# Miniprotein binders against q56419: the designs that were tried, part 48

Target 1, 326 residues: q56419
Amino acid sequence: MEGRTLEEVQEEVFKRHGVLVPKKELEDLAKALEEAGLLLTEKVEARLKEEEEKLKRERPMRLAGLSYPEGEREARAFLEAFRASYPGEGEEARVLLMPHLEPSRVPEVYGAALAALEKTPPPERIYLVGVAHRPLKEKAAALPVPFQTPFGPALPDLPALQALDALLPFELFNTPLAFREEHSLELPLFFLKGRFPEARVLPLLVARRSPELGEALKVVLRDFPGLLVLAVDLSHVGPRFGDTPLTRTLAEEARRRDLGFLERLAEGEPEAALAFLGANPTRIDGVEVVASLLPLLRERKGKVLAHRLDLEAPTLSAVGAGTLVL

## First folded at step 20 (miniprotein)

Design l14
Fold by ESMFold2, last read:
Structure l14 (fold): chain B 326 residues (1-326), chain A 105 residues (1-105)
Amino acid sequence: as target 1 above (326 residues)
Amino acid sequence: TEEERRFEWLFKYAREYLREGYESGNPRILRLAIELFKEALEIAERTGDPEREALVLWYLAVAYFDLGDKEEARKYAREALRIAEEKGIERVIQWAEALLRYLED
C-alpha cells in the first residue's frame, strides 16, 4: 500500500509537469509494470523527461497527413490551392496577423496570408508568435530547435532567441512539452516555411499577456530585423465554447467585434483595439498576444485583407479568423 | 466537495483539449478529450448530478462528431437529450436537438 490511487497519480503528474494523463493510460501502464502507484509516477515522469529531451533537439511534425500533406510536392500543391482560394492581391507586410485555425475551415483567410507573403521580401527571420494551448511555466516561452516541415527544417534563430532571453525577467526556454502538440505554431509555420524556405524562425508562445515580452522584442527587432507574425484566431462563440447558442444576432456581433478589432489594429491603435473588446464577450483569441506586443503595433498602419466567421450549425457555434497586414 | 472539485478540473481540461483538437484537426487530441470527458461523466453519474451528466454527454457527442464517428456522436447526443428532457435542462435539449438534426439528416 505504498502507492497512490490512479487519480492521485494523475493529479500529481499534472501538478509537476502540466500534463494531464488519462486514467486509462495510467491503468495500462501500471498493468504492464505490475508495480505500485509511486513507481508508476516515476515511470510516467521518466517518459515525460525523455520526450522533453527529444524536444530540446527538434520539434517533429504532428499534423502531417492530417491538416497538410507529408510530401513536399503535395505540400506545394496544397499551398497553391490555398492561394487560389483568395482571388485578391496582398500587400507587403512588416507585421502579419494570420489564423491558426485548421486551414480547411478558413481557406481564403490563409490564402490572403499567402498573398501578403507573395508581396513581402524574404525576411532573414520570422518572429512567429502563437497562443499557448497548454500551460506554460511563465507568461511566454520559446523552443530554440528546428521545427520539421514538409519543406525541410525551419531552423531557429539562436542569436536572436538568446538576445530575447537575456532581456526578459524570466527564463524564455521554460516549457518544452508545451510545444509538442502546439498547432498555433505548426499550422502557420507550414505556410511561412513554404513561402520563405531560407528564413530562420523564433517560435514563441504567449499564455498570458507580458508587457516585458513586447518591450524586449522591440529591442531585439532593431538588431535582428524580420517579419513579425501574430498567429491568432478571433471570436469563439456558441456552446462549443461554453456560450449561448449561435443566432443571427450573435454572429453579427462576433463579426463586428472581429472586424472592429482588426480595423483598430490596422489604424495603428492596438490599445483602442483592446478597449473596443471590453470584457471580450466573444472570446477573441488574439487578445493576450496583442496585449503583449503593444510596442510593436503602435502607429503601424495597414489593411485587413480577409475575414471569415466560420459557422458550425450542428454545434450552434462559430470561430472567426482574419488576415491583417501592417 | 472533492468529487465536485475533481469534476470541474477534468471538465475544464477536457473542454480545452476539445477546442485544441477542433482547431488543429488532430484526432489524437480529440481522443484525449474523450477519455477525460468519460472520466468526468463517471463522477457526474456517481454524484447524481443530471445537469453535469447531460452537459458532459453533449460534449462527448461533439468530440465524436469532430472525429467523424457519427454512430458514437448520435449515441451520446441522444443520451444527453434523454436526460435533459427528463430533468428539464433546456440548454442541453436545444444543443442536442441541433446536433442530432445534422447527424440524422
Scores: ipSAE 0.833, ipTM 0.930, lowest interface PAE 0.7, mean pLDDT 92
Fold by ESMFold2, look of step 20:
Structure l14 (fold): chain B 326 residues (1-326), chain A 105 residues (1-105)
Amino acid sequence: as target 1 above (326 residues)
Amino acid sequence: TEEERRFEWLFKYAREYLREGYESGNPRILRLAIELFKEALEIAERTGDPEREALVLWYLAVAYFDLGDKEEARKYAREALRIAEEKGIERVIQWAEALLRYLED
């Protein structure tokens, strides 16, 4: 991109790859490249391609030592501490909704997920559906590689992933870079792999609702049965999220929206759950996942095991998280 | 204008990265958000838009708060408050005061 400003390079890289590189990083690269006579844009593209090729082989831990321990022994103890934070018993799950929010913010909600897993026979595979926080080239994506965890690699279920890809009107393996930092897969996977160390995984992301994904998954699940996990958070309210300050009234509304959504899902009425949210004024981030997976959620009754609206007074903001079994 | 479009683009994605960093506990993503907010701040300063400037300064303070960098968080929150008080931007006054109460004894 000859003769372009750093701002133009930044925007073009984002347009082409969905990666927003801060201008300061481009400045640093440009400075280093001046002495070698190389073009900035060619270097940026080469680095992104290299990262993409690495992700086609494996997805490394990004949050070890930050959100959870790196060592297996410490990770197992960490897992048990979260289970202990939920005093109740779980229910067997064919479908599990659990959060992807930083676990220390909602420990009993993750504990409830662990309680459900205790009652769930070990599945052959887990369909782990997260929320894409980076743009995807299509409505949904998968990354068919081992995801590293402190409990060993979570191996991909390649036959199930290939079957899913074959049923979709778009290529499923379309945006490897979007998985590089994606915590909506990594954080739930820590808990799932810790409890089901032998299960294979289908790591899936949804950016925009895809009815085709739900229909295809319904077919694939009949041939490749397993546990379906929706790894989603609930309300996001307050200035942190571009909203008015958290008040007692807004917190009550966020709780009502969260619980009303979960309860309608628990009644097997996912369309009613979506309709209940209307324009989604509290920014529940599970909407696109639920809207994609309607065929798998209809007529499945279950139970809400836990909910927390995590309040953050210094920023006048809150995030909701819940655990639902179907 | 083109600068208004670019500010909105930066501000949108900086807030999305801030949310991602907050949700994941990932300091690398929080630092990315900070750099994008700094780019947005440059535009707000050049265009003389005190509401945008105060708003971005508050989000910078939140990002440093998330990192545990209380010194930088106080710096940006105080600057957000200064501009908001000067220009009568009541919501940012409220937000900055809430954050500063936590950051100061």
Scores: ipSAE 0.808, ipTM 0.921, lowest interface PAE 0.8, mean pLDDT 92
Fold by OpenDDE base, look of step 22:
Formats: sequence, C-alpha cells, structure tokens
Structure l14 (fold): chain B 326 residues (1-326), chain A 105 residues (1-105)
Amino acid sequence: as target 1 above (326 residues)
Amino acid sequence: TEEERRFEWLFKYAREYLREGYESGNPRILRLAIELFKEALEIAERTGDPEREALVLWYLAVAYFDLGDKEEARKYAREALRIAEEKGIERVIQWAEALLRYLED
C-alpha cells in the first residue's frame, strides 16, 4: 500500500473534520509513529476525539483579550463604548441581523445592535444563527454546551435544542469541532450575553441553505419563544477577497447590494432579497443563513438601523456590515 | 498535475483561513493560513509560475500584516513587487505598492 503522504493525510483530516492539522505536528506524529499514513490518521482522529470530548463540557473563549476584553469590568466598559458609538435609538427586535466582523472595524454597527437590544424585552432564549466558516457534516449544526464569555457562561437551552433536533431530518448535534473557534457565534454572543445575562442560548451554525431548519425553527418558536439573531456580514470586495481594488464603481455596487438586501428584508420579502442578489457577485455572507430562515422572515417588517462598508486601505478591500431589526 | 492540484487546494484554503483570521483577529488561524501559503509558495517556485508566486507572496504579506508583523509583511510585499515588476504583472504591482505604503516608516 503506497503510504499516504503527510499532505494527503492533512487534506483528508481537513475534509473529514474541518480541522487543519499543522504539517509540523503531523511530522512529529509521523516520527513518533514509525508506521504508515493510516496510523497517523488514526492518531489524529484520536486526538480530535479528545478535543470533541472537551467540547462536551464547555466552549471556551478564543478571542478574549484579542477582539474583546477578558475581564468583566473591562468588558462592560467595552460594551458601553460600542453603544456610545451609535448616536441613534434602537427599536424592539423579534429578529436581529447583526455582524460577526471584528468589532473594532464596524463599532457603530454593533452599537446599533446594542441600541436595539435596549428596546427589546429580555428574552428567555436567544436563537443565535451564525455562519460556518468551516465545513459541517450537515447543512446546519448546534453545540449544546455552555459558551464562555466575560460575563459568565451562556447556557444552552437544552429542551429547545432537543425539540429542534427532533424536527430535523438530520442530526443537529454534528461537527462539534467546527464550533471550537467559530467567531460568527463568539463575537455576537459577547454583546448578547452582556445585555441579556439570563437568556439561554441556542448556538446554531449554517454551512449551506437548509429550508428544513427554518420550518423546524418556526415550529419550535411556538413552544419556545425567543429572540432570533442572524450573525452575518454583507459584501466582501477587493483583492483580499479575489476582486480588483476598490473603486467608486465597486463600492457603489457593494453598497447597492448590501442595502438592497437589507431593505427587502426590512419589507418582509426575504425571497426578493435573495433574488435581488442573483449570483451574489459581491459575496454577501448571510445568503445561506437567510435562505435557511425564510419562514421566520416572511411578512416581518422592520428597519435598517446601520450600515457600513468598511475600507481596509492597505489591501484596497472592503467588508459590508449592517444591523437590521424585524 | 498533482502539484497543480495541491497548489490550488493550498491556495484556496489559505485564503479562507486568511479571511477567517481577518474577520476574527485570531492569530492562530492566521498562522495556519501562513503555513498553507508558504507551502503553496514552494510549489509555485518549483514549477516556475511567477504569477502564482507573486500572488502568494502578496497574500503572505497580508497575513503577516494581519498578525502585526510589519517586518515580515514588508519583506514579502517587496518580493511580490519585485517579481511582479520583472514579469509585468500589473495587478500585483498595484496591490504590493498599496500595501507597502502602510508598511514603510
């Protein structure tokens, strides 16, 4: 049997588990294992299984001290500063669309989300739907464990999660390792936990559009009411993302698509919002999430509170972010 | 070829990790992106594809920029610019020059 190369093992592990094992680590493991590529894979899988077992207990912070403060006092001051960056007033939200981009890039957009939360009665639970930046085994997944935050752990709503799982044609509790470093949940959760410390959370990831998820959630929300949060970014344009440098024309197109998308959502026309994007040439991040949640977005009228196309001048690139309430 | 397939795989997922690292600010993810880009660079150098080489060098510069390592970022950006100028790769010239404006003291 021609022994698999370390590169083949790396690719296989990535495809199977959504985890990139560093080549150096594989080399070290291979040296320890005087044996062929299959044994290396088994050892890697065993290690990954150990990491999965840890995630059965809790999901630790990964971005504390980087994207937000680790200490509670500093974290509260951070929240207040972000709220202060948005000069407007919020509106009550039943559905909140907010970004998951590094907060310092779009502070006023997060500020708008906080403003909306101020006008929202504390929910019993938050359905937090993020974007999977790593492969999932299924179209969507959940992790039914506490998520650590500077404000204490965000506790899962196990009954609601179980109810959701029971209504899905696939296993909801899949690919736990995809949650380990997923910022699309961690970053919005910081703000949500800071404002609603007592709310239970359903941390959900979408990799591909799942109409089944929206239909199931619609049923679950009847028995388990709560705030629905879509943690999504908007356009990604420029060389960093495979485009030409940001020009006036490209920026106008990105803004047009971002705002056109958000406005149609605000009018309660999510299908029209998706249709408006077509092939999505500016790479709006939230398309698969919105496509999965159509039943929950239909006929809901709301308001766009904030939008920003954030320029990164060094790379001539930009990312769109927005806050929408429904 | 197998090398071309490997390059495309590395380059694709390196860019995805770079995006994730950019969006999150997670240095671990950025380091993973850098590892994949470096392997892609080795392939590009071996196969003698200056366009791929220049592109990978620019993305490496960006990844180091995201890590806050201005010295390494400048090094890779200058190398990207050099190759791009020698081979007439106008897009990479523009991108490298833009990045270098923020990396030069």
Scores: ipSAE 0.775, ipTM 0.925, lowest interface PAE 0.7, mean pLDDT 92
Fold by OpenDDE base, fold request of step 23:
Structure l14 (fold): chain B 326 residues (1-326), chain A 105 residues (1-105)
Amino acid sequence: as target 1 above (326 residues)
Amino acid sequence: TEEERRFEWLFKYAREYLREGYESGNPRILRLAIELFKEALEIAERTGDPEREALVLWYLAVAYFDLGDKEEARKYAREALRIAEEKGIERVIQWAEALLRYLED
């Protein structure tokens, strides 16, 4: 065996690729490799490389039939139902902050996003910035391939992606495997593609705040105008997230932080929004995204269209979600 | 110790995967969380840390709950409650009782 334990290999692969390989699979591979005299790490890397090669062609749907319908007809009905869940009217968006939480949990928040999109002229391209729930090799990444949706593939804007890459001090096209299961892009993309079928997409993930990303995007947006979408959730509180059970006090604090964050963004003060959160004790997940996009959010005034703190009673926990137009 | 380090790693990332699974509704991710929690549980059992054991059991229950497997969720929640009651782990008692209220219906 390689001088490494299966656990060490698992940890290494996870850190490097953002992929968790099940221990049982590693065990089976190790047995097979011992018979073949091959190294476990090499075999794992080879498999991951094959998966990366697949992702060079397209990013398949992972949540179709689960979080949203797979069929186009059903998917359209789904969109209409979500839109109907929000009784208000939207506003034209140049920047849209929307959730990436499982849609059924916060339907009216997604409905508000759809309402905003109804008032938004079809963009040529959408800069979709999600949250990396897995490690990236760099602070941010992009996957320059078609993303499958029930409405057809969301095609990448390669020229704009290339322009962005050229302006970044790091390789933008890194950690393709991090996109494979990333819901923070897939879920909002369903709604975006359904509303704007002809828009090209720049699927971006942020793992850590990158001021360089915002500065680069600001330049790129001049030559490649489009809709900027921040796919982020808000507070995560309660036992599910390692906190105390939801109390009135905790819920009020979560709401205060969520709304205070969104309102400051709506006022065009993204630095103030970040400062308001401080250490982020209620775990707003959009912090790194907002911190990366400061140059694009400054001085943009807008409106909070929706907010929900969704209670999960079985776990005494709650998740915040919101829709903001700028 | 190495076991403690391993436990903390497993428990941390299991919770992260649980969160991802919860947010996405992706059962594959939930299953990955479950695998990590199960390994963490084994360590907790071997080391004789009832607090860690009870916590992991509760999170396992939540993960199975998210999968829609009420039977397994109930099993782990009951076990979490049992250990927590035996050892006076009030936090886990409260959490397990809350979860069980929805699993018994």
Scores: ipSAE 0.775, ipTM 0.923, lowest interface PAE 0.7, mean pLDDT 92

Design l14
Fold by OpenDDE base, fold request of step 23:
Structure l14 (fold): chain B 326 residues (1-326), chain A 105 residues (1-105)
Amino acid sequence: as target 1 above (326 residues)
Amino acid sequence: TEEERRFEWLFKYAREYLREGYESGNPRILRLAIELFKEALEIAERTGDPEREALVLWYLAVAYFDLGDKEEARKYAREALRIAEEKGIERVIQWAEALLRYLED
């Protein structure tokens, strides 16, 4: 039996499940089985299935005590501090674009999002659309379970999720393991749940542009109105991201791309925003999300509340973040 | 070659995990990136590609920096610098020197 190498097993599991199993763990498993290949794959798949079954009940916090406080009292103080970091006033949002970057890097951008939420009537539900940093089996996915937060669980809107699934040409409830550690949902959800404790949530991930998602959501939003949140970052430039070191020219280009993208969105011209980026040389990560939600972004005028290009001097790199209300 | 394919795969996904770890602050993800970079490094060393070796060493230094392990970060950054200087890889020299300025007491 042509024994698959540990590397082949690792690659196969990654491709199928979007999970990277450490080589050492595979080695330990192989040693325990005294046989490589098929048995190893089966054992790995069985373990992953157990993890998937856990995610059918709830999505636990992964970044509590790291990116935000675990305790509710401390978490509230954290929210207030972030709100205080933005000196401006917000505007009512029907659509909110906000970052998913580690909050301490761009506090005033999250502060701007909180300012917008202060001016927004409490929604019945929040459509939270994040970026899939791990592979999905389909272009988009949802996890229809409670997400844990310091403010209690964010409960899923099952009727709205089911309505969305029924309108999509693919199974919406795919790749549950991709949600396990996805920060693009967890980080913005902290702020959203803190501000709107009674809102139900539709946690959505986009891996690739899905026009079908935007069209389906447009229909669902008629019957299930709510706040749409795009949790996306902007430019990623410098050696950390495979580029040349940050120069004045590169920083100016990143800012130009970020602001030009956000401003066109604020004008209700999402297609123009995408076209403006072209080949996306500064790697704005929100492109696939925006491309999926075009029907929901058209003709909506709004305002850019905040933008930051955050420098990491040790790596000569920078990341863009912004807050937009539509 | 199969080794080259494997290296490119490892190096690609190691950088993706490094990005995810940086954005989230999740140390588990950073550790996964480190494992992939270490395997990529072994391949680069075995195949005798000093440019790939120096690059991987720099990214390892960054990953350890993100974990808050200044000692390991300094170790890998110095090694990246050494190889880059020996082979005249100017970009890695610049990157390693920049990182070391924040890692040296």
Scores: ipSAE 0.775, ipTM 0.923, lowest interface PAE 0.7, mean pLDDT 92
Fold by OpenDDE base, last read:
Structure l14 (fold): chain B 326 residues (1-326), chain A 105 residues (1-105)
Amino acid sequence: as target 1 above (326 residues)
Amino acid sequence: TEEERRFEWLFKYAREYLREGYESGNPRILRLAIELFKEALEIAERTGDPEREALVLWYLAVAYFDLGDKEEARKYAREALRIAEEKGIERVIQWAEALLRYLED
């Protein structure tokens, strides 16, 4: 065998591609390769490359029939129900911050996003910036293919994506497998496509803060105007996330941080929002996205439309979600 | 040690997959989390660390709960509670008891 352990191979593949290959599968491959004299890593890489080639054509739905309906008529009814869950009116958005949490957990927050979209003229394109829940090769990535939705495919804006790639110091089109099941894009995209069926999309993921991304996007937005969407959740507190059980004190702290973050963003002070969080002890997951998009958020004033700290009673844990328009 | 490094890696990314599964409702992602937690559990058992063992068992229970498998969730939550009570791990006792309240038929 290669002098590397199966565990090392698993860790390397995960780090490089954001894909976990089961240990048992690696063991079976190792046995087969021992007979064939082929390197395990090369075989795994070849298989993953085949999966990447599929993603060059389209990104299929992964959460249809789970988090949202697969059928168009049912999907429209679902969308209307979420809109109905928010009693207020929206405001026109140039920038929309919305959640990527499973919609049933925070329906009124998604409803607030839909309310904002109702007041927003149909954009030519949507810059959809999600959170990478898996490692990326670079700080940020894009997948320039159609994303399937119940409302038809969300088509990529290739000219705008190419313009963005040209301005970045790294390859934008990296780690395609990280997009395969990333819900931080898929869930928001359902609502966005349902409201703006003709809009093209730039599906972007952020793994780590990239100031270069914000600067590049600022330039691209001049030639390719559109709606900027930050698909981010807020605080994650309680035992599920390694904290003590949710108490009044912990909930108040989570709300304070969530609202303090959103309010500073609403005042056009994104640096102040980041500074306010410090070490981010309540684990607001939108930090890296906001830190990457500072040039686009500065001096933009807006309004917090909704916030929820959703309790999961079985684990004594909670997740914060919010909707902000700028 | 190599085992310690492996455990920390497994436990870290198992929790990340669990979070992803929780947020998305994707059962495939939850199954990946379960696989990593099970391997972490084996290490904890071999190294004789009851705190890590009890903690991993609780997270396994949560993962099965997220899958809608109440039977397996209850099994792992009870085992977490048992070990935690034997070793006086108060936080895991509290967490396991809280979860078990929602797993009763």
Scores: ipSAE 0.771, ipTM 0.921, lowest interface PAE 0.7, mean pLDDT 92
Fold by ESMFold2, look of step 22:
Structure l14 (fold): chain B 326 residues (1-326), chain A 105 residues (1-105)
Amino acid sequence: as target 1 above (326 residues)
Amino acid sequence: TEEERRFEWLFKYAREYLREGYESGNPRILRLAIELFKEALEIAERTGDPEREALVLWYLAVAYFDLGDKEEARKYAREALRIAEEKGIERVIQWAEALLRYLED
């Protein structure tokens, strides 16, 4: 407003809040404010502060009616349909790796996760670790509020979250706005809450690998036992992701990378799994989460239950998803 | 160079939001990506950079494809192809032809 261009406002808002507001939206606001005599930056900041305050109280469903049904009855039927898409039996999990990709793209992979959950005693709490798709102020973050689901609110485990926060060299509750649209928590949570309606949740995001998080979680899990869930996708290949077109050779390599990564995790060798990926040429999504959680994954053996490389011919691209129990 | 820096910033985050929208099936995020790609396209047009222009047009086509808006997807894919063929941008020719094969039937 006061001598700044709309581009400068856009970039300053992103720097301060991690929110990229399209210039067209700023233009519309600026015209309205010119007529009303208000400062553009003041209005933008007030709206962002309002959204942040709402997220400090609860996290509403963002994908109901899109990726899953809004109503509880329909949601239960939807859940069971996914279980049916995986004809196998699961195994008990102390750690579960599952995807966060749109469920309709990899139904049997989510079905395998459900199969594992039905073999898993209901936990008191779930440590749900997703991948931040928006910037965080720190390497990792949590949001200690109820997350709404069609099965009722997933309540936060406040004592466990506070214990975790106390062990970290940074404030854990640092970026509420990053959770607003975060599907890497919401999509897995639908399945987890549907199977464990009484479990409390620690909703966690990793932006960049944090050894401190893994060490702190090792301590917290000892005192607050529960199910650890790594909600991560695997390979991302093709032009959609800035890569060369998907070919038979690239698809075979992506599958090999996905399965080799999962199999080394299943042998209790997370450092070997990371080393196997090297520079991560197929852009496996779970690397930062696994690298953060090494102390919780070492020497824990298990099994790969499912894997799919979801091929999209029109864009010459693919995304991998898998289910691993430890 | 300020416009080049701004293009790269927009292009980076538009692609990240496209990925987020694709992975979540969230049309609100797909529309955000579209607006950012449109901002990036304006810069590529002003700076006369046909490779950047063709790339952004293809990503716009993908974003509209993800939304299920075949008409807009077709429009942007054809424009990406037109520029790419004129300027010999082989990767975008390949990408646009693959998408159009699906959209034109």
Scores: ipSAE 0.829, ipTM 0.927, lowest interface PAE 0.8, mean pLDDT 93
Fold by ESMFold2, last read:
Structure l14 (fold): chain B 326 residues (1-326), chain A 105 residues (1-105)
Amino acid sequence: as target 1 above (326 residues)
Amino acid sequence: TEEERRFEWLFKYAREYLREGYESGNPRILRLAIELFKEALEIAERTGDPEREALVLWYLAVAYFDLGDKEEARKYAREALRIAEEKGIERVIQWAEALLRYLED
């Protein structure tokens, strides 16, 4: 018998694994364990280990049938519909910034990304950098396994991932559970894999800015060239995000900050883009990723292809999304 | 206090999960956020903190709104409004009224 309270178990599991298990689930487990004569902590740890071992082999689709179709034929039609939402032409990208927000909320922004991919020679590999929505054990992480998509598995570029791991002052493969539900990789990957079915992927997450990651990636990209994708959203404003209600003034400010950030990136001035945001009062999502990748963004000029501040009247809130090619 | 620390911890991560669920459309994550908000609500009720209680109720309503469960969303938004009106919590009055306007359509 363990003697810890459910709250203590909850907090301990979170500190060790970055998983916040609701108390109700712990209560249900504890009831089952009393019937079987087992320890609650042992069962929780075993379940988490089992989930982790599965993720060390592959990362299944989590959003098929929710944010995109499960079947390949429907998925290709879906991809074409998004491209049609953006009537413009793209430009070749060496670096692509695109959103990870639910695609149906910003269809033309994803369409602009597809337009850029049309102009981009098929890369051997894609460095896909998302935003960790769960705690990581380190500032950044990767998961070196196939990610399933409706277009087949996105295979990891193991040599490039191993080279990156070797250059970092921490173990890159450090938090498999953080990838289980991570939409900032899965949603962009749907579009990327659909357009570049032969490209391998480096699925990367940033939790906190890591200058070491950017320096290491600069080295790895020289030996393993490919497309760099920053899968980030922009402003998050309104009560949904702990802010005051959306007003015309707050929306104008959010748009100004989103576009000012993107335009400074497009000028090859990532430090100026970060400085422009200051304390980041509209909670632009991309700051930690950009701050990590400065060596890859400096002096690289490009163009903003699309931007939308997606307004949600019922919650008086909004989220910004954009497409930038460098 | 210890309960205030636990409330802030739960409330912070419940809102992060709500954001994740909203951005992804993932009902599994939305349900996780709901359970954490319910834990936070229990603390706010136990400690007699109506501002925290009204805030959490509004976030519960948003989580059910994201799930497409209009009945539960209306229930929690109305309860948030009731407490906010009783205690003069003007921001939650505003938020709950905006949400209820759309849920009733």
Scores: ipSAE 0.803, ipTM 0.923, lowest interface PAE 0.9, mean pLDDT 92

